# Designs tried in a protein design chat: miniprotein binders against F-BAR domain only protein 1 (FCHO1). Part 21

Target 1, 248 residues: F-BAR domain only protein 1 (FCHO1), of Homo sapiens (Human) (o14526r1to248)
Amino acid sequence: MSYFGEHFWGEKNHGFEVLYHSVKQGPISTKELADFIRERATIEETYSKAMAKLSKLASNGTPMGTFAPLWEVFRVSSDKLALCHLELTRKLQDLIKDVLRYGEEQLKTHKKCKEEVVSTLDAVQVLSGVSQLLPKSRENYLNRCMDQERLRRESTSQKEMDKAETKTKKAAESLRRSVEKYNSARADFEQKMLDSALRFQAMEETHLRHMKALLGSYAHSVEDTHVQIGQVHEEFKQNIENVSVEML
Short names: E, the ipSAE of ESMFold2; O, the ipSAE of OpenDDE; V2, 0.75 times the mean of E and O plus 0.25 times the DockQ between their complexes.

## First folded at step 12 (miniprotein)

Design X13 (from X6 with F86W; at its last look DockQ between E and O 0.58; V2 from the best seeds 0.00; counts 0 for: pae O 1.52 > 1.5, SAP 74.199 > 70)
Fold by ESMFold2, look of step 12:
Structure X13 (fold): chain B 248 residues (1-248), chain A 101 residues (1-101)
Amino acid sequence: as target 1 above (248 residues)
Amino acid sequence: SPERIERLKELITELKNLIRKLERILNQAREGDPEELLKAFEKIAELMEQIIDAALQVEEAARQTGDEDAIEKAFDAIMKALDALWQAIRALERLMDKLEG
């Protein structure tokens, strides 16, 4: 049958193990993003070098004479395109530095999180110890109560009755202190577990926000380059139109 | 070192076995028999101590490996232990509620 009431841990996706599983994927994703951007930067650099080589061909290995002005248009366009892709290469290299810096900060946060988990284990150790002693403390108290009642029925001397009462009071105080220690240790453990769960959720939210910002920077750099490439192409078309067959 | 990683795997296996034993006892207690819960009370507390000690040994052994994959596997097991300990505390609270009522 159903348990009494919902608890934070009882909700479908809020187990401590489940929360940790999500958080531990963060550093893996950060490294994968850096690797992806590094490969894209290599692609852009290769493109830039290839365009610069084509520009040299237009200057040094092309036919001379009548078509020289048209080859100059190719040279200028190829140079400018090479520069567009070189600039993107540099922007991506700078972005990689940002990703790696975040990765280092992320690892430090994860280390501190693990240290706090160990602290939680230490806190619950006190709880375990008191839990083992509670049955014995209760039994001792009950035995002292039985002894005191037995002596009362036997009409024992007042001196022996006073000794039995003292033993019962000592056992009751010992039991009370054990219950207080148990309640305090339980509250401490429960608070540490809640704090850790909230920290895991905050770590995952922060990671997603950072990754989204880094992807936004990547997208903006690519967009800026595409606009510049479009401008180079429009200039290329205009320069072709400016070369007249009659002027050649 | 391979020797330290193998030792860590042994400790993780031991921890997981203790967790399974605790979960078995907790499922029996959830059948709603207060006398069975009371009989199991001392065993639950003993298993909790064994699980905590085993989890601390797993953490210490994992640190000594210096291997990030081994450390993450160790913390997966430690997190599972904490979830089991949380459930044990809830079971003890249910027992106390039933015995007081």
Scores: ipSAE 0.572, ipTM 0.807, lowest interface PAE 1.4, mean pLDDT 82
Fold by OpenDDE base, look of step 12:
Structure X13 (fold): chain B 248 residues (1-248), chain A 101 residues (1-101)
Amino acid sequence: as target 1 above (248 residues)
Amino acid sequence: SPERIERLKELITELKNLIRKLERILNQAREGDPEELLKAFEKIAELMEQIIDAALQVEEAARQTGDEDAIEKAFDAIMKALDALWQAIRALERLMDKLEG
């Protein structure tokens, strides 16, 4: 992953805003994931209940005739499937709790992110004061240079020239100090902006890792249940095969 | 609470207007004589201060609302301000280089 700091802070890139917008979408995706898993859990529960009803239907099959033993096979298999889907429902409900807990943690992290943004804004205030003084110092220096040059052209006395030179030197020193202060304040601001950008990137990466982990847990729960369902289907086949025509 | 939210919206609008003004100046501050460059520098610096002050006011107003949606909008505006300030600083750097050259 290209270091966000290098790619987003180009002259044309609103990198900081983009990073923040990515971070603020985190809680939304978490909520949407919770909603998705909740809907899946509801479907599984509904299916479980339906299978339980199907089992009851099988139990109501006529005990008379040679087909009667097969109704018991249907009943047993339907009950087992109902239990498999109910267990998946439980697993998914537990996963929803984990997603919601993560959502709460995200909200706390998001608050800290906002505090950091404010801190960065406060740091720029120092730069603002220095930024205003710098052009004034530059202007003063230039004016003193112009005055000195004017006096030179007018063949002014050496004493007046020496005074003008002294004023120019003082203006130059003041400008130098203003530049140094500006550069220092600028460097501090730039560092804070970069640090904030890196933190936003880290937050997004952490979010994606958590989301992948939650999705992994979801996939694993579904897979495990499908393995169990597969076993029930195999047992169903075997039970049918074990019922010979002669036994019916 | 409704009045505070309205005040916050006004402050956000003001901040956005200042940012737009800065962007216009940044687009114009490309080439000129030393005097023009100095004037551009002064204007950019002035707008930076105004943007900072406006952003701080937005932050404070947002904090007073207690409304999460309003706070989020405020922070969106502040993020835009920070981006604009970054661009302004880069522009000032370029202008300084031209003035020293």
Scores: ipSAE 0.306, ipTM 0.708, lowest interface PAE 1.5, mean pLDDT 85
ESMFold2 (binder alone), look of step 12: mean pLDDT 82; pTM 0.799

Design X14 (from X6 with N27L; at its last look DockQ between E and O 0.64; V2 from the best seeds 0.00; counts 0 for: pae E 1.9 > 1.5, pTM O .793 < .8, SAP 75.898 > 70)
Fold by ESMFold2, look of step 12:
Structure X14 (fold): chain B 248 residues (1-248), chain A 101 residues (1-101)
Amino acid sequence: as target 1 above (248 residues)
Amino acid sequence: SPERIERLKELITELKNLIRKLERILLQAREGDPEELLKAFEKIAELMEQIIDAALQVEEAARQTGDEDAIEKAFDAIMKALDALFQAIRALERLMDKLEG
């Protein structure tokens, strides 16, 4: 806590502002990730539709001569490639749902954080009120002490001496009470500030971890599709090899 | 409403100006004779009160806008205020120690 507090709120360290800036950027980066994935899904869907059209061309406009068996291999491969990219489109659409769900939870957490900041403002309001009174309470006590000493030098009546002593004791208690209130209010404010800073830091760490997990899901979906594409390509090569020149 | 957003911008500007005044005083109030230190203490305490009042006004005005972008800008300023208030409290403690000792 001391290491964090001293390095976080150094004389030129803005602390809260820096942490809040990072936390504030979280929902923005989440939306940007969703937009990126959406664009990739559009690319994959376009590719799928284009490959399906090429497959129909191979089937509908295929020469009926000796090359027809090879055009059929080409058609099948093109159909399978179209399906691979359509499947990736669907996986990316599902992932976008996960990203947006995280974004909704993120907004809920941010709202709670702002409510806590308002509580911290209330705590510092108490501290400010006591801080304003401390110099005045100290001056009043010192003035009572000087009045009491002056009356002793003047050999004033016992009644006035007792009255001055009572005023000094009342001022001393008022000062003591003000110091105690200040210390209590300061401790409360400082604890709320530390709690908020630790929460901001934890929110940023959780955000980064969650974003990495979403990127991992993205990478997995792309990897699975590329494996499938590779398998389609190997099948295509094998099917070409299986067609004998003598059959053509 | 556009009127509420413009009012909020004015309040944020006022708060930021007070924060800058406090930051300048905090930088200056590190050394001096007892009378200079006492003046610094009193000025810091007065600025703290002004900043807290301004920050509370910013929060209330932001809540009334219902505009998410305006609310985020308001909280940027409130966070700057809390940073400044934290430093001010530490400065008041250092000044009181020097005045006593």
Scores: ipSAE 0.487, ipTM 0.777, lowest interface PAE 1.9, mean pLDDT 83
Fold by OpenDDE base, look of step 12:
Structure X14 (fold): chain B 248 residues (1-248), chain A 101 residues (1-101)
Amino acid sequence: as target 1 above (248 residues)
Amino acid sequence: SPERIERLKELITELKNLIRKLERILLQAREGDPEELLKAFEKIAELMEQIIDAALQVEEAARQTGDEDAIEKAFDAIMKALDALFQAIRALERLMDKLEG
């Protein structure tokens, strides 16, 4: 990120274009994240349904013999796992809503950024007018200098020399004013360009912070569910062990 | 709407052509006599004005389409124009320094 503030205005760097392309990828990454989480949620829901079917399968186990109590252990554990995965599905679906909401906010911010960049063109319009006049003012001044020097070499009358000098002074003053206007307009444009670049940078940083936060929420939801799944597995082991002890 | 989008595409193409022309002049801008430097300065300044005008036309045409994809393409072109204009300003500064030296 620091690169943009310090180096984007290098002679070989299309810094503004690079910054814009980075910002343009923001909404795309947000959409891709939503799609990824949606796919994960679908997988979890499918797994939940599969576990529910597995529970039903266990309930159809033979009620006769010493193994019969173990089918109840399988049923209970499968039901608990189904609930864990269903809860994760719900959490992920809620997270998708958050991602989509952020996507809408990004769109609004992106539109505002476009408007701001377009407004920078107005500053350039002022510069364009002065930029056209400046060469002409410079040319006029140089021509007057050359004319004055020619008249000096030709040993022209003092009266004519004084007239030439007056014209040169006026041309010099006109050039000075043109340069001042150009410098002022240029400075304003450069400042606006810098401000726009800084805004693009800030947008990208903000985007990355949001994306990290969303990923954090995703990771936390998955982790919490896996802790619960781990507990179900431990209970399953304990229940199996208890049945074995009762069979002895 | 389709006609407006087509018009916008034409304007974007025009803007890009102007940018390419400016880039060529900037690349060719070399040290010369005062007259040559003045000509280079004048050409760059003229192209800057044309690019600005073209960019403004692109913006207005994009606004009239209401098509988000078209607006995005217009924005891309405007961003390129701003980059080119910035480089042109730097070139003009260098030319001014040479003319004052």
Scores: ipSAE 0.230, ipTM 0.665, lowest interface PAE 1.9, mean pLDDT 83
ESMFold2 (binder alone), look of step 12: mean pLDDT 82; pTM 0.799

## First folded at step 13 (miniprotein)

Design Y0 (at its last look DockQ between E and O 0.41; V2 from the best seeds 0.00; counts 0 for: pae O 3.9 > 1.5, pTM O .725 < .8, SAP 76.234 > 70)
Fold by OpenDDE base, look of step 13:
Structure Y0 (fold): chain B 248 residues (1-248), chain A 90 residues (1-90)
Amino acid sequence: as target 1 above (248 residues)
Amino acid sequence: SPELKELITELKNLIRKLEDILNQAREGDPEELLDAFEKIAELMEQIIDAALQVWEKGDPEKAMDAIMKALDALFQAIRALEELMDKLEG
């Protein structure tokens, strides 16, 4: 089994599957991430708008009665929450731009892989050409062997036998050279495939690092907003506590 | 584009032919395997050329997928030939 076969086609090594994965999954995952963040941003924007409406509802509360000061607390808190969610929406929209920019860079990198493919194609063409010579060289050798054996059975002159032997030896050498060329062409193909595989692996690793960084930015934006929301809720509680029954 | 769609269809057809030949070669005699290998090599060249056209028309992902499938088929054919050669030399 060839070195390449053992490393990429063997049960132990999924190198070729990794190639397929790196080609297919990279751009897809980037797109899916952008779509996910976009949906989240839409939800946050919708919630922000709803909170803003709720603030308006609170502002329309009756100014009469002892409960009136609490409507201001509701208004202020609802406005602050609306702003928190709106800010998250903005952060996520900016992050989407970053994801899309990365997607464009990824596409450029993918296009550069064409050069690697072309290099591999050249090796395939050489291998194909050499491979076609093998059957012919083999057939010629076998035919010479059969001819030599026929002449032996016919008790041909030693001079004719020596000529036949010389032809057989030359055919054997030709076959050997064809095999050597094939092995060399195969080895070159395998090496180019390995080099390509390593490059695809490096691309995948780079992709995963970028995706992780983008996810980190997403998580951080959400976390920071939730901290702010928590502060608004704490302020809301404090404001309610500060309104005494006697002040109402 | 319509042109890209046609190229993709052609590419899929070539891949199918390659797979069919490979499957037939696995079940064939040594001479059939050699003949199949030559056909596979020719189809690979056609697949790669078609894939490169798909790439140029703006779908590098499908192009690369097709090229990788073709290379897989070639490698399988090479392995089969090597096994055959080993049997003949032994």
Scores: ipSAE 0.023, ipTM 0.519, lowest interface PAE 3.9, mean pLDDT 81
Fold by ESMFold2, look of step 13:
Structure Y0 (fold): chain B 248 residues (1-248), chain A 90 residues (1-90)
Amino acid sequence: as target 1 above (248 residues)
Amino acid sequence: SPELKELITELKNLIRKLEDILNQAREGDPEELLDAFEKIAELMEQIIDAALQVWEKGDPEKAMDAIMKALDALFQAIRALEELMDKLEG
């Protein structure tokens, strides 16, 4: 395993963390965001209804002689505030639809992640299979070496020595091939894991950018409404100033 | 489901057995290393089979913790097999 590979798979396990986030935490985060925005939309709707009720209070009150023009200023301001908050409610409801649609798109990445786990386990299975053969090949080679040494000590015929030597060489070749298969399978596995980690990292980055974009839309909607509220407030102040004492 | 919980428990037991053997292999003699090599490879196969069953029967959201543990154990086993292989060739 290369230095890069060991830092990915040994100490921090970034590939597995990306897989975990893509499958387990991604949908949770998306639902939590939708729930948060839904609660905010409910708060805004409640505020809008309260302002509309306040406007009706200002318009349904008993005629007030000298203060009637000021009550009209209150009515207009309250109506405009109700509309500001109602518009934000609508924007947030639309944003919830975008968040939930993104949640549905995440199901496509769940299938891809599920297939990748199976592919990874299959790659490990190849290594396991080759690894199970290695002890047998090594033991066979060592047994042939011991047989050859025993026959040498026993001063056996040249024919038997040649036969033992051939068996030892054949066992050595078999062991070498088994080691080569293991090394090849491990190299293929390491390359697959590196490629998978890079793909998972790219998916997580894209997910985070999308979530940040949704948060940006939320922030923009709230900011736009607050600008409108400020404009209503300035209009309110100006309308009060325009009501002269003579009109009262 | 009860079936999924039983599969996850089996998988966790296999992972613990593998972790125990990995720790013992670091402390054992070379002759014990060949037995450890065989046991590690055998447990890896059992863990793979159990992990696939957990993954097939569970929602990814419910099964992922167990799968993450299995993958971590399998990757540690792969490294241990490489270390044992180096010792056995030496």
Scores: ipSAE 0.348, ipTM 0.775, lowest interface PAE 2.3, mean pLDDT 79
ESMFold2 (binder alone), look of step 13: mean pLDDT 77; pTM 0.720

Design Y1 (from Y0 with K57T P60E; at its last look DockQ between E and O 0.31; V2 from the best seeds 0.00; counts 0 for: pae E 2.7 > 1.5, pTM E .743 < .8, unsure alone 68.036 < 70)
Fold by ESMFold2, look of step 13:
Structure Y1 (fold): chain B 248 residues (1-248), chain A 90 residues (1-90)
Amino acid sequence: as target 1 above (248 residues)
Amino acid sequence: SPELKELITELKNLIRKLEDILNQAREGDPEELLDAFEKIAELMEQIIDAALQVWETGDEEKAMDAIMKALDALFQAIRALEELMDKLEG
């Protein structure tokens, strides 16, 4: 069976050029992820600062008036919300460092990708050289056969017939060697194509797994913050219930 | 790189011709498959020569995209030749 394409070209692959284009897009995707996380961290930091300012406003409420206990509830909750969003900002900033570290690793992987393509191109060059020789060898052999047949029809001496037969045998051997060289060059090209396709596919799979892990870290950080925000809100509601109208 | 653009266009045209022959050959009668076999082999040689001319130009990034298309086409042609030989022997 042909090793080419049972799983690469029909089911799991979009062709050799598509695999290369996917590998080429890896650094672009990594930069886009870093930019996205950076923007989210800015949003979270802005929210945190706004909540901290709101907490200061609650501290400036009428401290000796009857509303003072409720202003304290606002202050505590606003401080805690500011801290929740600040912590997410810090987690996202750390994640950006992880994304940038992965980006540096991608540069090494892309060097290997180029080396594999160059190796495959060398095999194409060999195949081209041998492919040009085969038609010449076939034509030479056929010409020797026609010469031999012409001499037989002319009733030529046995000595001349023996010379023509020797020339035909030499041409036949040269043709056989050319066919063997062509088949060897073809096999080498097929092997290098397989090796390149496997390498590109492995690079793409590794990239997708690493990107998925980075997105998982992002999702976990957001989930932790969501839980914390919910806890702050429940505490806020309980603190309001604990302040009675008679105590105001 | 006007020279490179012309070479890439020539290479892409050869690739399209090969792809057309490969698609037609998959349906045909055994006699049509034998004719397709010879045309595929000739186009493979032309594509190899054109691809090497593209690679020998100085624009590695644009040349690389065209070379990838050519390598993919040559891979498909080799598979088709093997498939045609199987059909003709059966």
Scores: ipSAE 0.271, ipTM 0.622, lowest interface PAE 2.7, mean pLDDT 79
Fold by OpenDDE base, look of step 13:
Structure Y1 (fold): chain B 248 residues (1-248), chain A 90 residues (1-90)
Amino acid sequence: as target 1 above (248 residues)
Amino acid sequence: SPELKELITELKNLIRKLEDILNQAREGDPEELLDAFEKIAELMEQIIDAALQVWETGDEEKAMDAIMKALDALFQAIRALEELMDKLEG
């Protein structure tokens, strides 16, 4: 996963758009995962019910003839398979609850992102206000410098020259203060942007960890069930082998 | 809402104008740097105001998308202002 800081401070400067896009996809992926697991659970439940019906069909097999004992083998195996798939259905339904709970937590976290954005906008507003004063302060300083130079060329009295110098000095100080305020406001904005970027990255990393854990739980549940199904199939084979032709 | 759509459109137009000025400022004559600075600062204010208006609509999802674009543009503007300021001090 690319470091969000690289996107934020990179050449393309698509920082906040990229960050928000990533965070925005979080709840979507969570929902999609829940939907996927729900569909899988439905399939497993359907299969379980079908196997239960198949068990009933086997139980209705004719008691007549030498094949009759094998119907019991079919019944038992079908019932066991039905139970395996039903258990998987239950596990998946429980997992869906976990996904949904995570989704709710994610939404709460997502609301905090809005507060960060507002705070950043406020910092930009302060910076914008200070920025507008800079040209005026600079122009005033330059005008005072020009006036002072004019008075020098005109061989003005020392008293008038001293007054002009004082005005120029004050204009310079005003400009300096404007620059300092701008730099301070800029630094605050940059810090807030960075903090927000880091927070969004942390949110995404946390999201991915949760999603991975949920996927792990899904995979484990499916795997465990398949192991059990495999055992039922092996038992079925063994039961068939144990029924000799002479016993039929 | 129709109102939100209009506000978003306005915001996008302002962002586009800012981008145009930023591109011009990079190529501009030193004599135009002060004018460029003032125009950028003015557009920043307009973008912020437009972004806040979008936010006030209460459609948080669409507002956030628009605001994120605004923030990116404003960030570029700030960088440009820094560059211009350095040129003006030199």
Scores: ipSAE 0.397, ipTM 0.784, lowest interface PAE 1.1, mean pLDDT 86
ESMFold2 (binder alone), look of step 13: mean pLDDT 68; pTM 0.550

Design Y2 (from Y0 with M64Y; at its last look DockQ between E and O 0.43; V2 from the best seeds 0.00; counts 0 for: pae O 7.3 > 1.5, pTM E .680 < .8, other shape alone 2.61 > 2.5, SAP 84.096 > 70)
Fold by ESMFold2, look of step 13:
Structure Y2 (fold): chain B 248 residues (1-248), chain A 90 residues (1-90)
Amino acid sequence: as target 1 above (248 residues)
Amino acid sequence: SPELKELITELKNLIRKLEDILNQAREGDPEELLDAFEKIAELMEQIIDAALQVWEKGDPEKAYDAIMKALDALFQAIRALEELMDKLEG
């Protein structure tokens, strides 16, 4: 066994299972990210609509009341917050498009790797053909061994015993040649499997980098909104301070 | 599509058959194990053909998943046959 083959396959093929699950999880993770962002965009849109309703409630305040100028400050702040969250909604909708486009590109990348799968198929077919020789050679060898033992139990002539021994030796040599062909086909299969595994490892690394970039875009959009909310709050405080006590 | 769904169902059935054969071979005698290898090799060709059709119809993830499971099963069968061949050399 090659060093990589022994470590990759491991006892009970656990190394292979880890790589297999990693490649399988890529498209699932992309779908889950899109679903999460879609839900967050719905939350932001709902918040925006609720703030717009609060703005309308603030505009219904008593025009002759002492606090009428302060109700106007609430109206302006609520309108601006609604706009902040609507803008985040639109940024998240654009990000969903990016995530779905990446998902489509993943499918194209997997299709391009079809050619490497084809070479693995060829190796399996070669191994299958050579392996069919093994059952026939093994059965013939075992039959010659059983014939030899039967003749020994029957106390037959030395001439017949020598014939049986020669047939057994010929069958053993035929089996040995079949094992040699099998070992060659197996080595080719293992090499092609290892090559495929290395390419799938590279695909997983590329996938993780892309997912990190998409998550980074999500984080930046949320951060930008937090900064805007802070600016709205500062303006809100200044507008309250600008309401003149002399007008009361 | 309905055609793709039927192909995926066929592929899943082939994988179940492969897993059943492999489990029986682990508990069987040496002659049964050798017969199981021939069945596994033939079944591998069917699984790969079905998986390529699934790939062409637009679900390469399920096709890849099935191919990798089949290769894992073939590797396990090869190890079992190596142990049998070692006994024959002795």
Scores: ipSAE 0.014, ipTM 0.370, lowest interface PAE 6.7, mean pLDDT 74
Fold by OpenDDE base, look of step 13:
Structure Y2 (fold): chain B 248 residues (1-248), chain A 90 residues (1-90)
Amino acid sequence: as target 1 above (248 residues)
Amino acid sequence: SPELKELITELKNLIRKLEDILNQAREGDPEELLDAFEKIAELMEQIIDAALQVWEKGDPEKAYDAIMKALDALFQAIRALEELMDKLEG
């Protein structure tokens, strides 16, 4: 088992799966956030339109009777609420644009990661190629050793023994070169994989920070609107209190 | 896009072929394993090329998944080779 496989990927290549999931979940979570904010914006817009209709209903109230002045209070408050929710809708729509823009930036970042992946894949190809030669080189060396031992047991001529020894030495040198190439290719691959892993981790951390910032903007927009709504409710209450029974 | 779907299908087929070769190689003799490595290398190249095309056509997730599967298969093949090498030294 490769050192890399044992220490970096862990049992069952768990490290590999983690990196894979990290890269996949980023764009998905961004999309899901955009969809969530879009649904909220739709709800707020629908509510705004409903409040506007309610305002119109209040405006159509009978002008006769002592209750008539209160219809104006209802109209004004309903209109103000409609505007508050419409403003929130606008803010959320703008936030969606920001989320989508971030999604585009993520895609660009992922394209850059493609170059790193390609570099890693090149190292894999080199490793694969060298790995194929190594068993053949070992087998050839072992076969030459066995042949040399056979010739020794058969008490062959010194000239033949010298030829066999020369072949064994050449096979040993070839094996050595194959091992060195393998070790070099493996080390390069391991280094590239580690570098890629660190980059993916950094990307994930950056993603989480952006998502947190977007959520913060969402929360702030909602909070600000709720403060405004609270003011409208207080004004409504005060307006009702200011309408005396005598003025009705 | 229809083109992307075709590329994904091709990619899946290549991965399947790779898996089949690996399974055969695990059960085979050392010579069969060596022959399998040549085929694996060729398939890896094809998988990578196909995955890159899928990526360019707008599905980086599937492309990445395919590359990762191919890499996993390669690591399994390398392990099998290492085991074979250990047997030859023993």
Scores: ipSAE 0.017, ipTM 0.367, lowest interface PAE 7.3, mean pLDDT 78
ESMFold2 (binder alone), look of step 13: mean pLDDT 77; pTM 0.721

